Miniprotein binders against q9bqp7. Designs and how they scored, part 253

Target 1, 240 residues: q9bqp7
Amino acid sequence: VPQNWFPIFNPERSDKPNASDPSVPLKIPLQRNVIPSVTRVLQQTMTKQQVFLLERWKQRMILELGEDGFKEYTSNVFLQGKRFHEALESILSPQETLKERDENLLKSGYIESVQHILKDVSGVRALESAVQHETLNYIGLLDCVAEYQGKLCVIDWKTSEKPKPFIQSTFDNPLQVVAYMGAMNHDTNYSFQVQCGLIVVAYKDGSPAHPHFMDAELCSQYWTKWLLRLEEYTEKKKNQ
Key: E = the ipSAE of ESMFold2; O = the ipSAE of OpenDDE; V2 = 0.75 times the mean of E and O plus 0.25 times the DockQ between their complexes.

## First folded at step 22 (miniprotein)

Design wk25 (at its last look DockQ between E and O 0.77; V2 from the best seeds 0.78)
Fold by ESMFold2, look of step 22:
Structure wk25 (fold): chain B 240 residues (1-240), chain A 104 residues (1-104)
Amino acid sequence: as target 1 above (240 residues)
Amino acid sequence: DLEEKIRRLEEIIRKLEEAVKLFEEGKIEEAKKILEEVLRELEELIKETDDPLVLWLLDMAELLAEFALDAAKRGDLEEAIQLLKWAIEYLEWAVEEVKKLEEK
């Protein structure tokens, strides 16, 4: 149990009626500040054992690809992840009718992979939008807030070829989702509350993506684990 | 300024190489002081970095240097040295990536 527990939901803020036009998703700009991001907190609280496993994985990859080949592979993984998120924002945005001149962004196995999931997504409320937990003092950039099969979710899009397997593992992915959810629920830029999460794992070859739905109870359980990671980060930085 | 960032990274690498040498000579307190300075300098560079790959490399180097400092405090000098050698590798990779950004 965290020493300084804090609730994931803010019922007082959820009293605002949702009368605005939902056809324009929120996109709060990310601003530079000294408040730690969700991804930095998770990275900086990796265990020594996780780091040793990562180094062993790196050495196996270098044996297969060579050192320069591994560095190129890693660079391409970052680029493809960025392109995937950009494509999804374009697809889910009302500005889809004013798409980029070059639509090669929309032609990928990852986009094919998620098509069956996108059929169940509606009511998009936010895309690539900054969140800040005003009390716990952390920030993030969430991918999407939308209804999935009728339930409003924080949705996180993942590709399966990442060079950082342990910080972006299935375990850390739920922590990322609930951290964004908690921040959004306590951010005055948002007039609504979200209680569910969805993690979508897409595949480069276009194979059907795997959805992982998180109901409110499961989100609350992961929220506790996120608070422990945030406490660990905070305590580490006090001693430096 | 990418040229200045490269210069700062190269200075941090030199400091880490000196810390490794000091640990090999058993001069633990001198090496620990260098690590503390490097950790402060890395945090400043991280705040100035926007490129996701460079940022990941710097974050890994910082974490490894923190583990090395902890190992040194426990007297685990061989572990501290290995961790610093890995941190140096991440920083050398970061220098390569910043040079690529400068050329574009």
Scores: ipSAE 0.750, ipTM 0.897, lowest interface PAE 0.9, mean pLDDT 85
Fold by OpenDDE base, look of step 22:
Structure wk25 (fold): chain B 240 residues (1-240), chain A 104 residues (1-104)
Amino acid sequence: as target 1 above (240 residues)
Amino acid sequence: DLEEKIRRLEEIIRKLEEAVKLFEEGKIEEAKKILEEVLRELEELIKETDDPLVLWLLDMAELLAEFALDAAKRGDLEEAIQLLKWAIEYLEWAVEEVKKLEEK
């Protein structure tokens, strides 16, 4: 049981967006302060076993691609991820806020992959927006808050190339989603609450993306795990 | 300043290489002291880093260095050395990526 227990859901907030909620998605800038990000917490609390598995994979990839090839591959993963998020932000943004859509950003297999998911996405409340949990002292940048099939969700978009067992990095994606949910639900910049999460894995070849829906119960289960990771990080940094 | 960031990274790499040598020589306590210093320096550098790739590389290096320190505390010098070699590789890569950012 976490020593520093805090609820994921805020009983003082309504699940219904107030009628006064702006039609424009929120985009709160991330302030880089001394406050750890969700990503930092998760990365710094990886187990030794996870690190060794990652290193073994890296070594296999270097054997296949060469060292420079692996570096290029990794750089491309980061770049493709960035471009995909930029394209999704452009798609999900209201037309009035649409910067000139770079048509080239929309011509990706990843965008093709998520088309069937986007049909079920509506009521966008936030895009690329910072969240802060003041009590638990962490921050994050969430991808999207929207209704998926009529349920308000924190949506996290992930890119996957052909079946990389690197979906093993998705082991922490549910933790990331609930961390953003818990922060948003207690961030004073947001007037509403989320009870669901959605992880969408987009594929480079344009094959249908895989949605991982997280209901309130599953979110609560992962929230406990997130709190444990946050405590581990906090203790680790206290001893340094 | 990206040049200063590169200098700091190169100094950290040098210290880690020294720690490896000290472990090879059986000078465990001296090596551990250097690792503790490196971890503080890495943490400061990470706080100043905004590029996602560089940040990922530095985070990996820090984590590996921490595991190396833990291995050394357990007396597993072979593991400590291996972990530090991997940390150095990530830091060398970080230097390359910071240089690319400077050229843009």
Scores: ipSAE 0.825, ipTM 0.922, lowest interface PAE 0.6, mean pLDDT 91
ESMFold2 (binder alone), look of step 22: mean pLDDT 87; pTM 0.867

Design wk26 (at its last look DockQ between E and O 0.74; V2 from the best seeds 0.75)
Fold by ESMFold2, look of step 22:
Structure wk26 (fold): chain B 240 residues (1-240), chain A 104 residues (1-104)
Amino acid sequence: as target 1 above (240 residues)
Amino acid sequence: DLEEKIRRLEEIIRKLEEAVKLFEEGKIEEAKKILEEVLRELEELIKETDDPLVEFLLDMAELLAEFALDAAKRGDLEEAIQLLKWAIEYLEWAVEEVKKLEEK
């Protein structure tokens, strides 16, 4: 039980006027800041056991691929993830004419993999947009806020192939979603509230992606776990 | 500036290599002082990093150095040394990645 519990939803916030055209998704720029990001909090609160398991996996991959091969593999996975997110932003943005120059960005097994999910996505409210929890003092850059099958969700897009050093972030994916949700719900740049989440795992070969829906109850349970990780991070940095 | 970032990373690597040597010689308090300095320098570098892979590598190095400092406080010097050697590997990898960005 966290000592500094705080609610994930802010019902008082729902009356903020939105100055932007609702048909154009919000894209709040991420600012370099002293306060920690969601991903930094989660990475910096990995346990020593988790790190040892990661190092064991790394050594096995190096035995199989060689050190240079492992580094190249890892770099390529990061690049493919970046291209996947860029393609999704382009597909979901009404301003795609500025980004339609490179058809190779849109040619991907990962993009084919999510096609059936995208059919159920509508009402895009935010894309690649910064969020800040002004009270709890953390920031993030969320992938997407949109309706999925009629429910407004924070949506997190993931590629299925990850280097093993990211396995811990995979276990943390629900925490990332709820942390972004809580921040958005308490960020004055946003005039709406979201209580559901969606994690979409896409496959390089184009196989149908797996959606993992998180209703409000499940989000509330993960929110408690996120608060514990944030508390651990804060205590750790206070003692340094 | 990528050239300056490389210089700062190489300095941190040298400091960590010195800390490993000090731990091997049993000079625990000197090594811990270096680790505290490195942790502050790493945090500043991480704030200046926009590349996702480089950021990941620096985050791992910082976490490993923090675990090494904790191990040293408990007197687990062999563990501290191993953790620092892993941190150095991540930093050397980060240098390689930053050099790739500079060469473009």
Scores: ipSAE 0.740, ipTM 0.888, lowest interface PAE 0.9, mean pLDDT 85
Fold by OpenDDE base, look of step 22:
Structure wk26 (fold): chain B 240 residues (1-240), chain A 104 residues (1-104)
Amino acid sequence: as target 1 above (240 residues)
Amino acid sequence: DLEEKIRRLEEIIRKLEEAVKLFEEGKIEEAKKILEEVLRELEELIKETDDPLVEFLLDMAELLAEFALDAAKRGDLEEAIQLLKWAIEYLEWAVEEVKKLEEK
């Protein structure tokens, strides 16, 4: 049980999106401060077993690709992820705010993969927007807040070359989503609350993406795990 | 300044290599002190890092160095040395990536 319990949901905020659909999605810039990001907290609290698994994977990849090949592969993973997020932001942004759509960004297997999910996405409230949890003292950059099948969600877009049909195969992504939800729900820059999460795993080959919907109950379960990771990080940094 | 960042990374690598040597020599307490210093220096450097790949590499190096320190505290010097070697590899990679950023 977390020592520093804090609720994921804000009882002072209405669950109903205020009828003022902001005509424009929020895009709050991330300020790099002394405050740890969600990504940093999760990264720094990986278990020894997770690290050893990652190193074993790295060594296998180096055997297959060579050292330079593995470095190139890793760089490409980061680049492909970035381009995918940029393409999604372009797709989900209102036309009036769109810089010239680089049509080349839209010609990817990942974009093809998510087309069936995008059909169910509406009411975009935020895109690539910073969230801060002032009390718990962490920040993050969320990908998207929108309605998925009529439910307001924090949506996290992921790229994969391998099928991830189960939410458990998404590693710490559920923790990331709930961390963003909890921060947003208590961030004064946002007037609304989210109760659901969605992880979308897009595939390079254009095969249908896997949506992993997280209801309020599942979000609450992962929130407890997030709090434990945050406490672990905080304790770790106090001892340094 | 990217050149200063490279210098700081190279100095951290040197310190980690020294820590490995000290562990091999059985100078555990001296090696642990160096690791504690390196962890502080890495933390500061990470806060100044904007590139996601470089940040990832530095985060991995920091985590491995922390695990090495913990292993050393338990008296598992073999594990500590292995973890530090992996940390050095990530830092060397980070230096290469920072150099690429400087060329752009």
Scores: ipSAE 0.774, ipTM 0.901, lowest interface PAE 0.7, mean pLDDT 91
ESMFold2 (binder alone), look of step 22: mean pLDDT 86; pTM 0.859

Design wk3 (at its last look DockQ between E and O 0.78; V2 from the best seeds 0.67)
Fold by OpenDDE base, look of step 22:
Structure wk3 (fold): chain B 240 residues (1-240), chain A 103 residues (1-103)
Amino acid sequence: as target 1 above (240 residues)
Amino acid sequence: SERIKRLEELAKEILRLVEELRKITDDKYVLYLLDMAELLAEFALDAAKRGDLEEAEQLLKWAIEYLEWAVEEVKKLGVSPEEIERLIRKLEEAIRELEELLK
């Protein structure tokens, strides 16, 4: 049990977005500060075993591709991810902001992969927007807040070359999603609350993306795990 | 032992280099590499304190590799050549120290 328990949901916020649906999604910039990001917390709290497994994987890939080949591969993976997020931001943005759609960004297998998910996405509230949890002292940049099948979700878009049909296969992504949810629900820059999460795994070959929906109960379970990781990080940094 | 102390000092130097690199970039990919270097250096420091010298050495090697990678990526981003050159010199010193410890 976390020592510093804090709720994921804010009882003072209504689940109903106030009638002033901003016609434009929020995009709050991330500020440089000493506050750790969600991704930093998760990465810095990896176990030794997880690190060793990752390094073994890296070494195998280097043996296969060479050192330069592995660097190029990794760089390409990151670039493809970045382009995919940029394309999604363009797609999910209101048409008036769509002036400079680079048509080339839309011609990807990843975009094809998520088309069936995008059909169920509506009511976009935020895109590439910063969240801060003032009490728990962490920040993050979330991909999207929108309605998925009529439920308001924090949506996290992921790219993969391998099928990830199970949420367990998404590693720490569920923790990332609930961390963003908890921060947003307590961030004064947002007037609404989210109760659900969605991880979408897009595939390079254009095969149908896997949606991993997280209901309020599942989010609460992962929230407890997130709090434990955050406490571990905090304790680690106090001892340095 | 003197060797333990040197490994600890090297781990601390790597941590300092990571912090310096974080000041010059916000690139998510570079920050990922830096976080890995930091994590590995912290584990190395702990291993050294426990007297697990072989583990500490391996972890430091991996940490340095991530730092080298981070520096390479920062160069590609067009960050100030002067600042990068200073950091490269410090990194090269750290590499030399590790090589000496592995002899």
Scores: ipSAE 0.515, ipTM 0.788, lowest interface PAE 1.1, mean pLDDT 89
Fold by ESMFold2, look of step 22:
Structure wk3 (fold): chain B 240 residues (1-240), chain A 103 residues (1-103)
Amino acid sequence: as target 1 above (240 residues)
Amino acid sequence: SERIKRLEELAKEILRLVEELRKITDDKYVLYLLDMAELLAEFALDAAKRGDLEEAEQLLKWAIEYLEWAVEEVKKLGVSPEEIERLIRKLEEAIRELEELLK
């Protein structure tokens, strides 16, 4: 139970966009500022046990790959994640043509993995777009707002390697989605709100991605957990 | 005691170096490494305050390893070479202090 509860949904805002077909998805620029991001809040509120488990995993990887091999592995994980998100933005942009796309972006097991999900995605409203919660003072960069199987969702694309999880993985995927949702619903750059979420876990080998749909009730439950993490972050940085 | 104060001051120096490196780049890979160094240094500070000196020393060792890794990656970006060289000298001082504490 957070000490300072705040609603995830905005009762003064429509849950449907005013226009039936927007001309271009929103892409609000992300700004450098002092306000913490969703991912920084979640990373900085990891428990000591979680950090020790990550270090144990890192040491096992170094034994397998060597020090330089592990650093190269880690660099590649970040590069592939970056290219995955760039590719999805390009694929989902209504202005993009196949001739304008970087063909190296399309040649990824992760892109193959999500093809069956993309068939159910339509009505793209935002891509790689900044969100800010004015009252709670946090920011984020959401991946996508679109309809999935007829439900308008904040969609978050995640990569996963089998059997070697990458070091950026957290158990916090639902918290990330609801934090973006709450920020968007209270951000003056957006004229509508979203009540559902979708997490899509893509696999490096091209295996079919796993979707996880979150209805409004489930989003509200995770929102409470997000507020607790944000409170923890605030107290931690206040006390040094 | 004296050893606790030295561990606390080393953790704070690591945190200062993290902040300096954040000013140089927005690269997500470097920022991840810096966030890990920060978290480990904060845990080390807490361990030192509890008198758990062995844990504090291990956490500082890991924090410094992430910070060294971040510096390597920033050097590859080719930005701010004079500032990076200044930070390397400060990091080498931090490493020497940790080595003295491990004796």
Scores: ipSAE 0.741, ipTM 0.891, lowest interface PAE 0.9, mean pLDDT 85
ESMFold2 (binder alone), look of step 22: mean pLDDT 86; pTM 0.865

Design wk4 (at its last look DockQ between E and O 0.82; V2 from the best seeds 0.76)
Fold by OpenDDE base, look of step 22:
Structure wk4 (fold): chain B 240 residues (1-240), chain A 103 residues (1-103)
Amino acid sequence: as target 1 above (240 residues)
Amino acid sequence: SERIKRLEELAKEILRLVEELRKITDDPYVLYFLDMAELLAEFALDAAKRGDLEEAEQLLKWAIEYLEWAVEEVKKLGVSPEEIERLIRKLEEAIRELEELLK
């Protein structure tokens, strides 16, 4: 059990978006500060075993591709991810902002992969927007807040070359999603709260993306795990 | 032992380099490398304190590899040449120290 318990949901906030919510998605910029990001917390709290597995994988890849080949591979993974997020932001943005759509960004297997998911996405509230949890002292940049099949969700878009049909295969992504949820639900820049999460795994070959829906119960379970990771990070940094 | 002390010092130097690089970039790709280097250096420091020299050395080697990649990417981002050159010199010193420890 976490020593520093904090709820994921804010009882003072309504689950219903206020009628006064702007028609334009929120885009709060991430500020550089000393506050750790969700990504940093998760990465810095990987186990030694996980790190060794990753390094062994890297060494195998370097053996296969060469060092330069591996660097290129890694760079391409990041670039493809970035372009995919940019394309999604463009797609999910209001039509008035559509004038600057780079049509080339839309011509990807990843975009094809998520088309069936996008049909169920509506009511976009935030895109590429910063969240801060003031009490727990962490920040993050969330991809999207929107309704998925009529439920307001934090949506996290992921790219993969390998099928990830199970949420367990998404590693720390569920923790990332609930971390963003908990932060947003307590961030004063947001007037609403979210109770659900969605991880969408898009595939390079255009095969149908896998949606991993997280209901309020599952989010609460992962929230406990997130709090433990955050405590581990905090303790680690205190001892440095 | 003297070797343990040197490994600990090298791990701490890597951590300092990571912190300096964090001040000059917000690029997520670079930050990934820096986070890995930091984590590996911390594990190396712990290994050294336990007297597991082989593990410490391996972890430091991997940490340095990530720092090299981070520096290369920061160069591409057009960060101040003078600052990059300073960091490169420090990294080269760390590499030399590791090489000496591995003899």
Scores: ipSAE 0.775, ipTM 0.897, lowest interface PAE 0.6, mean pLDDT 91
Fold by ESMFold2, look of step 22:
Structure wk4 (fold): chain B 240 residues (1-240), chain A 103 residues (1-103)
Amino acid sequence: as target 1 above (240 residues)
Amino acid sequence: SERIKRLEELAKEILRLVEELRKITDDPYVLYFLDMAELLAEFALDAAKRGDLEEAEQLLKWAIEYLEWAVEEVKKLGVSPEEIERLIRKLEEAIRELEELLK
């Protein structure tokens, strides 16, 4: 239980965008700041046990691939994630450009993997957009805000290979979603709020992506865990 | 006790180098290495204060490896070459100190 509770939802804010809201998704730029990002808070509050597990995984990969092979592998993981998010932002933008899109970017197993999910996505409100929790003082860059099967969600897109370990902990995905949600709901750059989350895991081979829907109750449960991680980060850094 | 203080000072120097590199770039691949180096150096500082010298030494070795990889990636980006040269010299000093501590 966190020492200082703060609500994930803003009771004075509508969960319905105004009729006059622009049809172009919001894309608030992320500016370099001294306040911590969601991903930094989560990374810096990893336990020693989690870090040792990652180091064991790293050593196994280096044994199999060599040091240069491991660095190439991790660089490619970052690149593929970047390409996936770029492709999704392009696909989900209602104001497509006249310019020819990069066919290589749009032709990937990850994009094929999410096609069935995209059929259920509509009403895109934000894409690759910065959020700031002005009271709790943290920032983030959310992937997407859109309706999924009629429910407005913060949507997080993840890439996955078979077989898989990830470089970063994969157990923090729900915390990341609710942290973005809480920040957005208390960010003056947004006129509405979101009460649901969606994590979509896409596969390199094109296998159907797995959606993980998070209703308001589940989001509230993970919000409590996020607040504990944020408190832990704050205590750790102020004592240094 | 002298060895503990040298391990603590090495951990603090690694943390200073992380902060200097963080000022140079926002590249997420570099930041990943810097964040890992930071966390490992902080664990090493705690281990040294507890007298867990073998743990502190291992953690510092891992932290320095991430810092070396971060510097290599920043060099590929081609930003701030004068500052990178200065930081390379500081990193080489940190590596020498660790090598002396491992004797």
Scores: ipSAE 0.702, ipTM 0.869, lowest interface PAE 1.0, mean pLDDT 85
ESMFold2 (binder alone), look of step 22: mean pLDDT 85; pTM 0.852

Design wk5 (at its last look DockQ between E and O 0.86; V2 from the best seeds 0.76)
Fold by OpenDDE base, look of step 22:
Structure wk5 (fold): chain B 240 residues (1-240), chain A 103 residues (1-103)
Amino acid sequence: as target 1 above (240 residues)
Amino acid sequence: SERIKRLEELAKEILRLVEELRKITDDPYVLMLLDKAELLAEFALDAAKRGDLEEAEQLLKWAIEYLEWAVEEVKKLGVSPEEIERLIRKLEEAIRELEELLK
């Protein structure tokens, strides 16, 4: 059990967005402060076993591609992810912002992959928006808050070259999603709360993306794990 | 042992270099590389304190590789050449120290 328990859901907030919610998605800029990001917390609290597995994978890839080839591969993966997020932000933004859509960004296998998911996405409340948990002292940049199949979700978009049919195959992504949920639910910049998460794994070849829906119960389970990771990070940084 | 102490000092130097690089860039890709270097250096420091010299050396090698990669990426971003050159010199010193420890 976490020593510093805090609820993921805010009982003072209604699940129903106020009728006065702006038609335009929120886009709060990320302020760079001494406050750790969700990503930093997760990266800094990886186990030694996980690190060794990743480094062994890297060494195998370097043997196959060469050092420069591996660097290029990694750079391309990162760039493809970035372009995919930019394309999704453009797609999910109100039509008035659509005039500057780079049509080339829309012509990707990843965008094709998520088309069936996008059909079930509506009521976009936030895009590429910063969240801060003041009490637990962490920040993050969430991809999207929208309704998926009529349920308000924090949506996290991921790119993969390999199938990830199970949520367990998404590594720390469930922790990232619930971290954003918990922060948003307690961030004063947001008037509403979320009870669900969604991880969407898009594929380069255009094959149908895998949606990993997280209900309130599953979110609560991962929230406990997130709190433990945050405590580990906090303890680690006190000892430095 | 003297070797343990030197490995600990090298791990701490790598951590200092990571912190200096974080001050000069906000690029998410570079920050990812720096997070890897930091974590590896921390594990190396812990290994050295436990007297596991082989593990410490391997972890430091990997940490340095990520630092070199981060520096290369920072150069591509057009960050101040003077500040990068200073960091490169420090990194080269760290590499030399590691090479001496591996002999």
Scores: ipSAE 0.748, ipTM 0.887, lowest interface PAE 0.7, mean pLDDT 91
Fold by ESMFold2, look of step 22:
Structure wk5 (fold): chain B 240 residues (1-240), chain A 103 residues (1-103)
Amino acid sequence: as target 1 above (240 residues)
Amino acid sequence: SERIKRLEELAKEILRLVEELRKITDDPYVLMLLDKAELLAEFALDAAKRGDLEEAEQLLKWAIEYLEWAVEEVKKLGVSPEEIERLIRKLEEAIRELEELLK
């Protein structure tokens, strides 16, 4: 239980999406690099057990690939994630209605993997857009806000090289989504709020992606867990 | 007691180097490596304060490895080469201190 509870939704905002023209999704520039990001909070609040397990995995990979090979592998995984998000932003942007896209960007197993999910996505309101929780003092860069099967969601795209419907890091993924949601709902750059979340795990081999829908009640439950991680981070940085 | 103090000071020096590198670049890949080095050095400081010297030494080794990796990546960016060379010399001193502590 957090010491300082704060609600995920803003009672002073409409819980209904604006009916305004959705022709151009919001893309708020990321600022305020002096306050912690969602991903930094989550990374800095990992347990010792998690860290030791990751280091064991890293050492096994180094035995297999060599140190330089592992660094190259890690760099490539990072790049693949970046390209996947860039491709999705391009696909979902209403301004790119012609073959202006880099066709190499669109040909990947990950993009094939999400095709069935994209059929259910509409009403895109934000893409690769910064959010700030002004009261709790954290920032993030959310991937997408759009309707999924008629419900306005914060959507987070994840890559996986193997089909894993229940992956090891899925617990932190919900925390990331609700942290972005809470920040957006209290960010003065946005005039609406979002009650639902969606995590989409895409696969390198093109296998159908797994959607994990989060309704408002589930989001509220994970919001409590996010607040605990943020509190842990804050206390840690006070003590140095 | 003396060994605990040396491990604590080494962890603190690694944390200072992490912060200096953060001032040089905002590259997301470098920042990811620095976050890992920071967490490991913080765990090492806690372990040293508890007297878990073997754990502190292992954690410092891992922190230094991430810091070395981050320096390599910053060199590829070509940013602030004179500052990077100064940081490399400080990192080499930290590595020598750890090697002496492992004896």
Scores: ipSAE 0.705, ipTM 0.879, lowest interface PAE 1.1, mean pLDDT 85
ESMFold2 (binder alone), look of step 22: mean pLDDT 86; pTM 0.868

